# Designs tried in a protein design chat: VHH binders against Intermembrane lipid transfer protein VPS13D (VPS13D). Part 8

Target 1, 283 residues: Intermembrane lipid transfer protein VPS13D (VPS13D), of Homo sapiens (Human) (q5thj4r3276to3558)
Amino acid sequence: LKIFISAPYWLINKTGLPLIFRQDNAKTDAAGQFEEHELARSLSPLLFCYADKEQPNLCTMRIGRGIHPEGMPGWCQGFSLDGGSGVRALKVIQQGNRPGLIYNIGIDVKKGRGRYIDTCMVIFAPRYLLDNKSSHKLAFAQREFARGQGTANPEGYISTLPGSSVVFHWPRNDYDQLLCVRLMDVPNCIWSGGFEVNKNNSFHINMRDTLGKCFFLRVEITLRGATYRISFSDTDQLPPPFRIDNFSKVPVVFTQHGVAEPRLRTEVKPMTSLDYAWDEPTL

## First folded at step 1 (VHH)

Design z2 (framework vhh_7z1x_3)
Fold by ESMFold2-Fast, scan of step 1:
Structure z2 (fold): chain B 283 residues (1-283), chain A 123 residues (1-123)
Amino acid sequence: as target 1 above (283 residues)
Amino acid sequence: QVQLVETGGGLVQPGGSLRLSCTASGFTFSDYYMNWVRQAPGKGLEWLSGISSSGSTISYADSVKGRFTISRDNAKNTLYLQMNSLQPDDTAVYFCAKDLEDLYPEPFEFDYWGQGTQVTVSS
């Protein structure tokens, strides 16, 4: 007769980052941790239990060394596996005078119901998920990396195919947390203005080509669990909120209030109408 | 209407092999992460294995790693679990389960389940 002892906690990593777990203030990593976990971006659920009864029943985690081998990843503040949800900042100290890296990881603790009542699941989620529901191939970058790039993609940009999603982490936390988007399959498309992603919101964003022609995407930001899902869709069924009509015999030029950049001026020809959306949604 | 139908269970001797199949209908199978889960008599649910929509990302529970192999055929809307070196403690009802979506950051949740197929490992 064998006595089977089920796992008290399932640690499930959905972050796309390698994560190492242990009991807070323990001197050894969780049972079942292997050196491959320092590099693996996709892991099977990890069986976890509190082995050291002299320490609090709190878990801690750090980024695996494999993605920043010259950095020193730090353990986060301890967190409970027995309910609730939260966010933990995982820091990687850089060598020399380089700024540190910070990854914000969502934590959601879910207890089973009905037939799952004896199961405890702990999900580690990315803070941001970029969901491309548009017909275009999209490029994404933090504003300071996109600035001055024009039609080029900066090093470290992220891309999505139509109908796909990708996890996003801020490359730098000493810059504003503003995201820019660009249509990769539109010739000479320039990066959009930066926008905030840390709140539920919906708006239209404008991208221009080198000739000033406007292209629009519908952006919807929704917090689900610990993750902000930023969805990008075409505007064919959801047109931009602004339409400028010029019923005069003279061209009319307008620009967004507070925007001085000449390429972001819009000319409406005589007896013509034009759709418009924010060039700089965060001014 | 989403439906998952498991087949291939049965009685097998210790050390034997079985191949489970799960046929999906009512959704675009090729768009979703799929899972195998089991429930042994008197125990809670145990996650065994998962496979991404394209089949490029595969994960296993430590209890079955090296013995079980998950695979999928998107053209046939079918998920498979090849089980080798079966042991008496592998006796359970085996379920096919659909994730909400690939890379979904919500708590790991299965929105649809099959009816299950019984696997009994005994001499």
Scores: ipSAE 0.000, ipTM 0.184, lowest interface PAE 12.2, mean pLDDT 77

Design z3 (framework vhh_7z1x_3)
Fold by ESMFold2-Fast, scan of step 1:
Structure z3 (fold): chain B 283 residues (1-283), chain A 126 residues (1-126)
Amino acid sequence: as target 1 above (283 residues)
Amino acid sequence: QVQLVETGGGLVQPGGSLRLSCTASGFTFSSYEMNWVRQAPGKGLEWLSGISSSGSTISYADSVKGRFTISRDNAKNTLYLQMNSLQPDDTAVYFCAADSYEDWLEYLTSGEYDYWGQGTQVTVSS
């Protein structure tokens, strides 16, 4: 488009959040960042360079104050603008006894080419996008928040209607990054076991009601640029991976190896077959 | 279905003029930024000029500033490049390229624009 003297880095914010950038350990915010960036969810590129040669060439960022005027946004751990992709958690400390907020930001670096090999485009995007392709209204929570909730939703859960998508952020950095899902429109449905979302993968997840009846979703995780897209689909065309057949005249009880929870045991009645998928995918 | 077709190239003497046209079909031309890019024999791609979707913002590379003029006619889905004071160094294949607003900071290499034309040859020689 416009070819002038190239800045080393072009920062592009696609997060929908106001972001402030500076060199790690620098005294001033990045050149070209205006007060409007504290409020604006601007898609306009920010030209960035490392001005302080005595400090490491690392960038840091925080949430702009405009979203949480009474909060205290924290600068994240420094990161390189020169390679690959990354992720950073941005924290906002809130006043009173309100819980802190965390935003998980994906970072994707695209190198320039030819005579501009030393110039990079750096894209900031939501780290996780939950895509509900199922016929159910779904609830999501980090495992430690879903544990013990039974059929209830914990504070800070998020939900999606069939056909919709929502950005997800881990409420806690010190807990395992395992996601749980629940069918909100199925009576007495209990939260699934936790599963990893930080790698390309596909699998079936099992959810049970209070009587032990199993419900299944197909999960597909794909990294596109800086964003992991976690898609949830019905199993009508993609059935669960296991089928347990009981051709005996007595009931048979089975359970996933390593799972001691009594409610996650399955009784297969005589001369009956049941579909199955992992109750605890991490085991 | 998507097509960009350049015309108007040819042989011209040093100091001469040519007018290139690029006709677009299969996409909403008026929603795209349009660019002219050239490739001289044995060299890489060189961006020459860009024009916004409305035509209100225009930019030129220093090598052609003052000699070339970019324009567009959204009613005719056509992009133009008026080339004056042509020099032997302007000998190249000239491409038109369409770019969505989100990609305007990408560098000009093959495949970085949304759509490319097939190119038209311009030869400046006596």
Scores: ipSAE 0.000, ipTM 0.133, lowest interface PAE 12.9, mean pLDDT 78

Design z4 (framework vhh_7z1x_3)
Fold by ESMFold2-Fast, scan of step 1:
Structure z4 (fold): chain B 283 residues (1-283), chain A 124 residues (1-124)
Amino acid sequence: as target 1 above (283 residues)
Amino acid sequence: QVQLVETGGGLVQPGGSLRLSCTASGFTFDDYAMNWVRQAPGKGLEWLSGISWNSGSISYADSVKGRFTISRDNAKNTLYLQMNSLQPDDTAVYFCAKGYSTWYYLPEHEFDYWGQGTQVTVSS
């Protein structure tokens, strides 16, 4: 006898996070998943099929237990494996008074070709990829955490070395989805103002040290599939969009409209010019 | 009041090792990320390493990567820096600095969250 077990879906995890899959409302997890799936970030593709014919043809997933052994990962809302692209929030409930963690996972469905034409490939991708193309070591955080407000989250603060990239996720859904950046190799560098990452865009961001000295990065945001790629570059070849000229004999003070922070005021010395970029990009 | 006390500095020969300790008081130590920062004579501050509240996230400056190891003992409210393969250009005052929160390494203000420092001299 020749038994052909055809799984209609290949689940491909490119998130860098351990993921566990099951049919939504099923009693058991998908076949072929072992203890390694609770911890491993780069396992082989999983063949998946809807085994429970009494339940809807929807898949669900959770974060593997290995990266938060003390936490309780929750199953996400069911999703179709026949869709084009989507996003699901995967929650991990923390013990004590620590806030829950949230991982946003991109889902991209592609039809197979040739000998695989009867199989759909489902690619799970990070929702955000932070690409450090600058000469600086960069730190990234959601705005409320970057301002020293709110409750801290282990996965909310991340860093990248020059030339490296890292996956980002929002630690909290009850805060605005605004990202802040800081130069870790510049002494006393303060976090930038928050900026949106959920749309294609390009701009310059301003960071200041405790003495008010400005530092700039070029930011490029591009959506590819379900992943927003946010690239950070030095500004030596791509200067900031604004320039403040002072041709007078007295200092001139400049501030962004709507910003009342004294530390975010720029003094332009007599007979000098300064480059400028947004202190608060959302204003 | 937040208090950070660094110990373990001293004179060491090139290629030698030292272990720095920082004892914290006046705040809940395991609610904050911690940092090591140094200042060489006549130079500005250089961030060296940061560690999250639970040791789950650790980062190093390129100048010390592979030679220095940061660690913490939350039960003792103590931060450590194991320094190996020391070089003359590692000569500096080493400061322990409280992070912004559980996850944020660098302090928001210069010296506001820093200890008195401990002198490390690598010579001869």
Scores: ipSAE 0.000, ipTM 0.109, lowest interface PAE 19.3, mean pLDDT 75

Design z5 (framework vhh_7z1x_3)
Fold by ESMFold2-Fast, scan of step 1:
Structure z5 (fold): chain B 283 residues (1-283), chain A 125 residues (1-125)
Amino acid sequence: as target 1 above (283 residues)
Amino acid sequence: QVQLVETGGGLVQPGGSLRLSCTASGFTFSSYSMNWVRQAPGKGLEWLSGISSSGSTISYADSVKGRFTISRDNAKNTLYLQMNSLQPDDTAVYFCTRDHPWGEYTIELYYFDYWGQGTQVTVSS
């Protein structure tokens, strides 16, 4: 007698989003899910098994209904719970010919070892985590929503208090995946230029107020599992990479190559030095 | 339908006090961290204070620390801002905002997803 016991799966939701799971092509949601799961941001791990032996062993998921009351969440493409890491796009259809919303969810599968080799943990993680290690309250938006806002926050912006973190999802996937940041607790601070977050990197970002005064943050991007962690820090210990020295007796006007915006011109007074970082880091 | 409605703004003399209220509806208020933000004429948005879902963790901007007090009543779905020793520089539209908590028992993961319409506070003699 060979007795085959299906490996139990523990589904662990670390996304901060309400998620509903079921076997792909099943008529009912996974056992142990209740109506509170449509709104819950954090729940205990869910024990999952493939109940329909006539269907492929694929799982699917959708966003819970409570996150967009006028939208219709769709089930994602089926995925294996026995595979390695992956990403799935979760779509929410909106009313009035508005563009749909897309949430990219990271999937990280960890198999048991030794006596627990038949146990599988499947971790669902946010694709981006914005970590505010600075002394400032920070606002974030996709570049196309930040453009033209000046000192105002667009609809759909997100923010972090000093020392806190927030999950980020692109509001639009048909726009460039470039993030902008602004200092909310600095008077008249204007949005930064856009920067990439889909690769390991470290750099300094420049923000200006309406008077042209520069403010700097250190940005560090690291991939851990399926999540890009974007950390923002003050520059006190790690100053900006560029210093502009003017040893002449006349003022010098400096502008980043390709930038025509008059407010992004820097005047370096005679016999002075200024720290600088890119106004438009993706240019 | 998520709604945040601010009340309690008005005209007050320098050194005076006002209490702002924000009434929440359409969601489980006790599950969300809340914030107060203001916008002075011709200036950008300034964060003032935040309070966790339980009320146990509170933070203030340096500009209002010691003068303003944030509090909440989860049974009444209401957020408060007690403003004392008001100065002309406190003249602004005051907004109530909701954070989405993004993790188990952590105040680290959140963002502002809904804003009230704001209430005008004018400090002048």
Scores: ipSAE 0.000, ipTM 0.147, lowest interface PAE 13.0, mean pLDDT 78

Design z6 (framework vhh_7z1x_3)
Fold by ESMFold2-Fast, scan of step 1:
Structure z6 (fold): chain B 283 residues (1-283), chain A 126 residues (1-126)
Amino acid sequence: as target 1 above (283 residues)
Amino acid sequence: QVQLVETGGGLVQPGGSLRLSCTASGFTFSSYAMNWVRQAPGKGLEWLSGISGSGGSTSYADSVKGRFTISRDNAKNTLYLQMNSLQPDDTAVYFCVKEGPYTWFGELTYPSFDYWGQGTQVTVSS
């Protein structure tokens, strides 16, 4: 079938979150939005236009109600669909003593091509995407929630299966934006030190079990559009960059400079070598 | 300490029905969406159904839509899956799963999962 479409904007949701759109200061949601949009995490592009000519040409959005039924999602600050890329914070107020949720959504405006050449495309993307390319089931948490947990998972942690990706948001704005990781399928694995995810970078992170055995992941952070993709890989192809050699007849114990935790001391046996990566990469 | 315990699995003949139950503890059950996920022998995980914390919204995979019904009893902290018109290819371990953040699996987005039950075996055989 041949269909003529005259809407100026295609809203394309790549966030993995249900999103509701409306013109800023309007009382009704955008035309073509159904109750499915309150629940569905991936939907076909939405055709959008500014219906109220007496209001500014600004769009606003909120998290759909279906995923936090007991929460109160708030509308974000208005943004232009004719502008360049940007980021907006979407807040969900939780009941009781639960902290509020904040989803940072990337906005990327592109001109259409081919069948969409006369339509402006607006792509909504997560600010952080955690991509588990490792052989392990991984757990993630903001540093302050992971601190002191040892082998336990704090409330609000997130997990990924091997080969999957997960959208990440910071649960607190008043804490440092540092992420910790743990291997969920390794017995007695303790949370890693915290690391930054809001810059292009590549490094190895280590995690230790309760016996001090180190496990390594390769971390690669790349900004693509408005999204930082943090990829976690096994070290089989890319071993840790540091190697500690003990050429003596006695065991040698070392620690990362600035790290006082006794469990983060590494013993290197006589006449042996050991791979190493930073326990606290922010130091 | 979050715990999810599935019961109700077993052997059933093709065309039969079975009801799975999942008892939850360690969290405020009514505040979280719940899901059913299965894994057939030698296959990957397949999401089947989800239900909102209040029970007001439900969703189903196309493979089970019209045959399976998800429900919950928040007073009893229990999740249910009523399975009708069972087929041999419904043979799998069925997991009760608590909703967490959102995940991508390939090109599809699925409800993210932060806690899993141990699973209950369902075998459909004649």
Scores: ipSAE 0.000, ipTM 0.160, lowest interface PAE 13.4, mean pLDDT 78

Design z7 (framework vhh_7z1x_3)
Fold by ESMFold2-Fast, scan of step 1:
Structure z7 (fold): chain B 283 residues (1-283), chain A 126 residues (1-126)
Amino acid sequence: as target 1 above (283 residues)
Amino acid sequence: QVQLVETGGGLVQPGGSLRLSCTASGFTFSDYAMNWVRQAPGKGLEWLSGISGSGDSTSYADSVKGRFTISRDNAKNTLYLQMNSLQPDDTAVYFCARDYYDSSGYWEPLDAFDIWGQGTQVTVSS
């Protein structure tokens, strides 16, 4: 006798992190999960059902043990698999008085269409997706890791090729959630100032090389479902909003108000014009 | 026009083999991860196997691991499922499904299963 049990939910992990699932308040993890799911993200959907009918129909999840083997991952607050979009914080308690870690995971529920209306797909999404629509190879880092690096890439940086996207998670949650960007294929390019990614916004970011030459990217931040998509594009079709014209016979020096760093001063030569964007967008 | 068309289904004896093909058109095939999914009579959908856009990464459901092999030919825009040691409980309609755009050139889809084929019937009986 073979008993066929339909699994109403397909759990799909797009986070880049190892995740373990179970019914909230259950004593055992969901069926079909193995040791490899503690070590790396599963690319396969997990077929899930609420096995304990005496507990509420709520799911919970934690980070797999492999990413922080000496840490203790905590189960998140229970959530419905029949809801729309949501966010859950996954905590990892570290040994030896090291700071704890927090990963924010987006949850997006998709119902099947047409003949597959009985299939519910639950997508676990990264909180941030960095989308490189520019012509440059880009490096990204949290501000405190980029600060003082000059032209070097800090430990924990991530990179994207032109036309590619990458998942981003904050390396430290006790630092400000400010992102910096750098052009990897421009010689001696220095990291940008830090900027916020937790709101819909669009702006231009300025990066300089060691000689003070400015390079610009257009940044667009859009929340879609539970994921902030941060898109970086060239300024060819959407140039920086500021243009400094010097119609005089003497050089003019321009600097952003509140910025004391001498290398972030712009000299505009006589009878010339330069495009400009803010060096420190949080000021 | 985005389309997936499955072929290669049919009637086979237990212990037999079949090779399913899925031909893609209307999009850049190599940019997308692809999947095989089946639905047995009176049952829900069962995910069987997935393959990255480059073909370098594959995954299998436990029920088919060791018996089924997923592969792709990006030059021909074709996805394959080689099914060996077929059993009566493998009887189902088999679908190919496109995973959402993989812009990184490896298995990193942004969403789940946005395009499905029409399916091909596989019947395993004597």
Scores: ipSAE 0.011, ipTM 0.449, lowest interface PAE 8.7, mean pLDDT 79

Design z8 (framework vhh_7z1x_3)
Fold by ESMFold2-Fast, scan of step 1:
Structure z8 (fold): chain B 283 residues (1-283), chain A 126 residues (1-126)
Amino acid sequence: as target 1 above (283 residues)
Amino acid sequence: QVQLVETGGGLVQPGGSLRLSCTASGFTFSSYAMNWVRQAPGKGLEWLSGISYSGGSTSYADSVKGRFTISRDNAKNTLYLQMNSLQPDDTAVYFCARDEYYDFWSGYTPEYFDYWGQGTQVTVSS
């Protein structure tokens, strides 16, 4: 008799959110510590196995009830625990006329090594990690929430101290997934233009104060497993990519092509040079 | 130098009890969450139980909930697992393990625990 045995899966939650798991389309919850997972944001690994032989070997998950006690969390689309990396959207329906919430969770299936060689590990990670490697306290918001705020922080903004990281989730998925950044420890600093975070990339971003003075950050976006790490660094060793030289005897006004915003015009004085980086990096 | 040493394993009949101990040295034991993990012959690793740094929070796998009790004595740098109502399926090598440091700045590793003991054999048989 030839017996095929699947090892139990270790479900490892690194999302900072309480997660509940079960076999997709099962009538009964799978084994595990589900009651504790409704509230806890950091737990030991959960052992998972496919107990319902009548259903396909697909897992599903939802947000635990403890975060939004008046909301109704929904189960996500089924996914394989034997596949590579993936992403699932977890929805929470809110009461009244409040918009629903959506959390995008990364799924990363790791092959065990050494003593883990016979162990199936599935890691649940935030889709985005904002990594502040700069000398500044940074504020972050989705573009539509930052737009029109000037030097103020919108509701739902998040912040990081120098040398710190924070998990980011889009407040709304019906808006463009564009991130804005602002220097909180620079007086009168205005929000940057929006930029994409869903691809490996590196660029410099420009922020301006109310007088038009430019401040620059180096942005590096790296996909690791299912998580995009967006790192923000000072430009001391990595200067801005552009320099505008004015060798004439008259002032020159420079504007990024396609940008109509008057405050984003740069005046370069006679016989001077000025560093520049994109005001609107999506253009 | 970090060391974890398990003791208390042995042969026990079904329905019996055993108490495992894990003595820690080379680090500040009271600052780390600790876990018990087992490996049955020819099987992968199975996480059984975890305890917070203070002992104020505990968690258990469904397979052992109600039968096993995890505890710690930070003054003695010792972790315990009280095992009751043992079944033949509990036959395994039992390891104590220290929680991995979750550092988002450093390289991502697939290994969950950073330090393990040598293990102690538990055999449940008549």
Scores: ipSAE 0.017, ipTM 0.486, lowest interface PAE 7.7, mean pLDDT 79

Design z9 (framework vhh_7z1x_3)
Fold by ESMFold2-Fast, scan of step 1:
Structure z9 (fold): chain B 283 residues (1-283), chain A 125 residues (1-125)
Amino acid sequence: as target 1 above (283 residues)
Amino acid sequence: QVQLVETGGGLVQPGGSLRLSCTASGFTFSDYSMNWVRQAPGKGLEWLSGISSSGSTISYADSVKGRFTISRDNAKNTLYLQMNSLQPDDTAVYFCAKDQGYDILTGYYEPFDYWGQGTQVTVSS
């Protein structure tokens, strides 16, 4: 009997998406990769080794077919399992004149500690994590899906309970990567303006109800490994960034420069003061 | 206190069979995926098999696929590994391991947060 022993890499999928792996330029998927992985998410570790020694030691991956049955997922650019960290774009070509999809996957290579000291772990992580540290139930959507919705949730929205987190992927790659938020537990709250999440930043985001009452969240964006953490917290312990005082006898309409959406206009009534934050803080 | 206790290891002849059991306590067993991992003498850790919380999703390492069968009994808080057609290269300490899940707030991940003490399997030719 002939016994073959190779040093395995532990591929750990924490993306929330089904992923298929192979050596770059190979014709067969990784050993231990089965049809169930076309549908399965966050499975047990997959053992991987470079079987073809004539090819470079590069891995590639694609989205499993289960989430876009009519789509054609493409293999990403090859990457090293011996590297530090990186990101890869996974493309899905869609039928019926639908736009293509792109998933950005973070790759983090870890040397094991303690019991794992001799184990090479490769963690596949989501690009975005929405962390609700607020007292409110929050809804999230890409800006173009939130526009015109008023108090309604668009198809493909995501929600989080207070103290919970959720993985986020952009529904469309041909739209701007701008996120909107809404307070689901505040009656008649409408969607916020859009903001960028692809760099470290911190700001207050403004929301309003149909009567024009403003609400605020503190947003903090931090890159940790390959994942942007977008945290949302209450502003009760922080002063508002702006206060608008209307000492006149007539209403004053305040609008952020460069923002044309009618839903993002604020009326300050005569002889009234109003706390304010930017509707599009990353503009 | 979380505890995992493996039983069923021993000395077996090549081509023989063994059934390993792992009894879990101190956590809601039915909420977590469970795994079998081994460590051969002088080698690193090798993941062998995993089973989802419900038992509906099962995965195997290529080295044991078709020979080993993972199963669970959530009513008894017990994980099993049926090992058939054992070979000398299956000689290792076998560990039951609880899936940690991903710490989505910190972004830190360990594959398994709790391990059993291990049970020795020796396949002698």
Scores: ipSAE 0.019, ipTM 0.480, lowest interface PAE 7.0, mean pLDDT 81

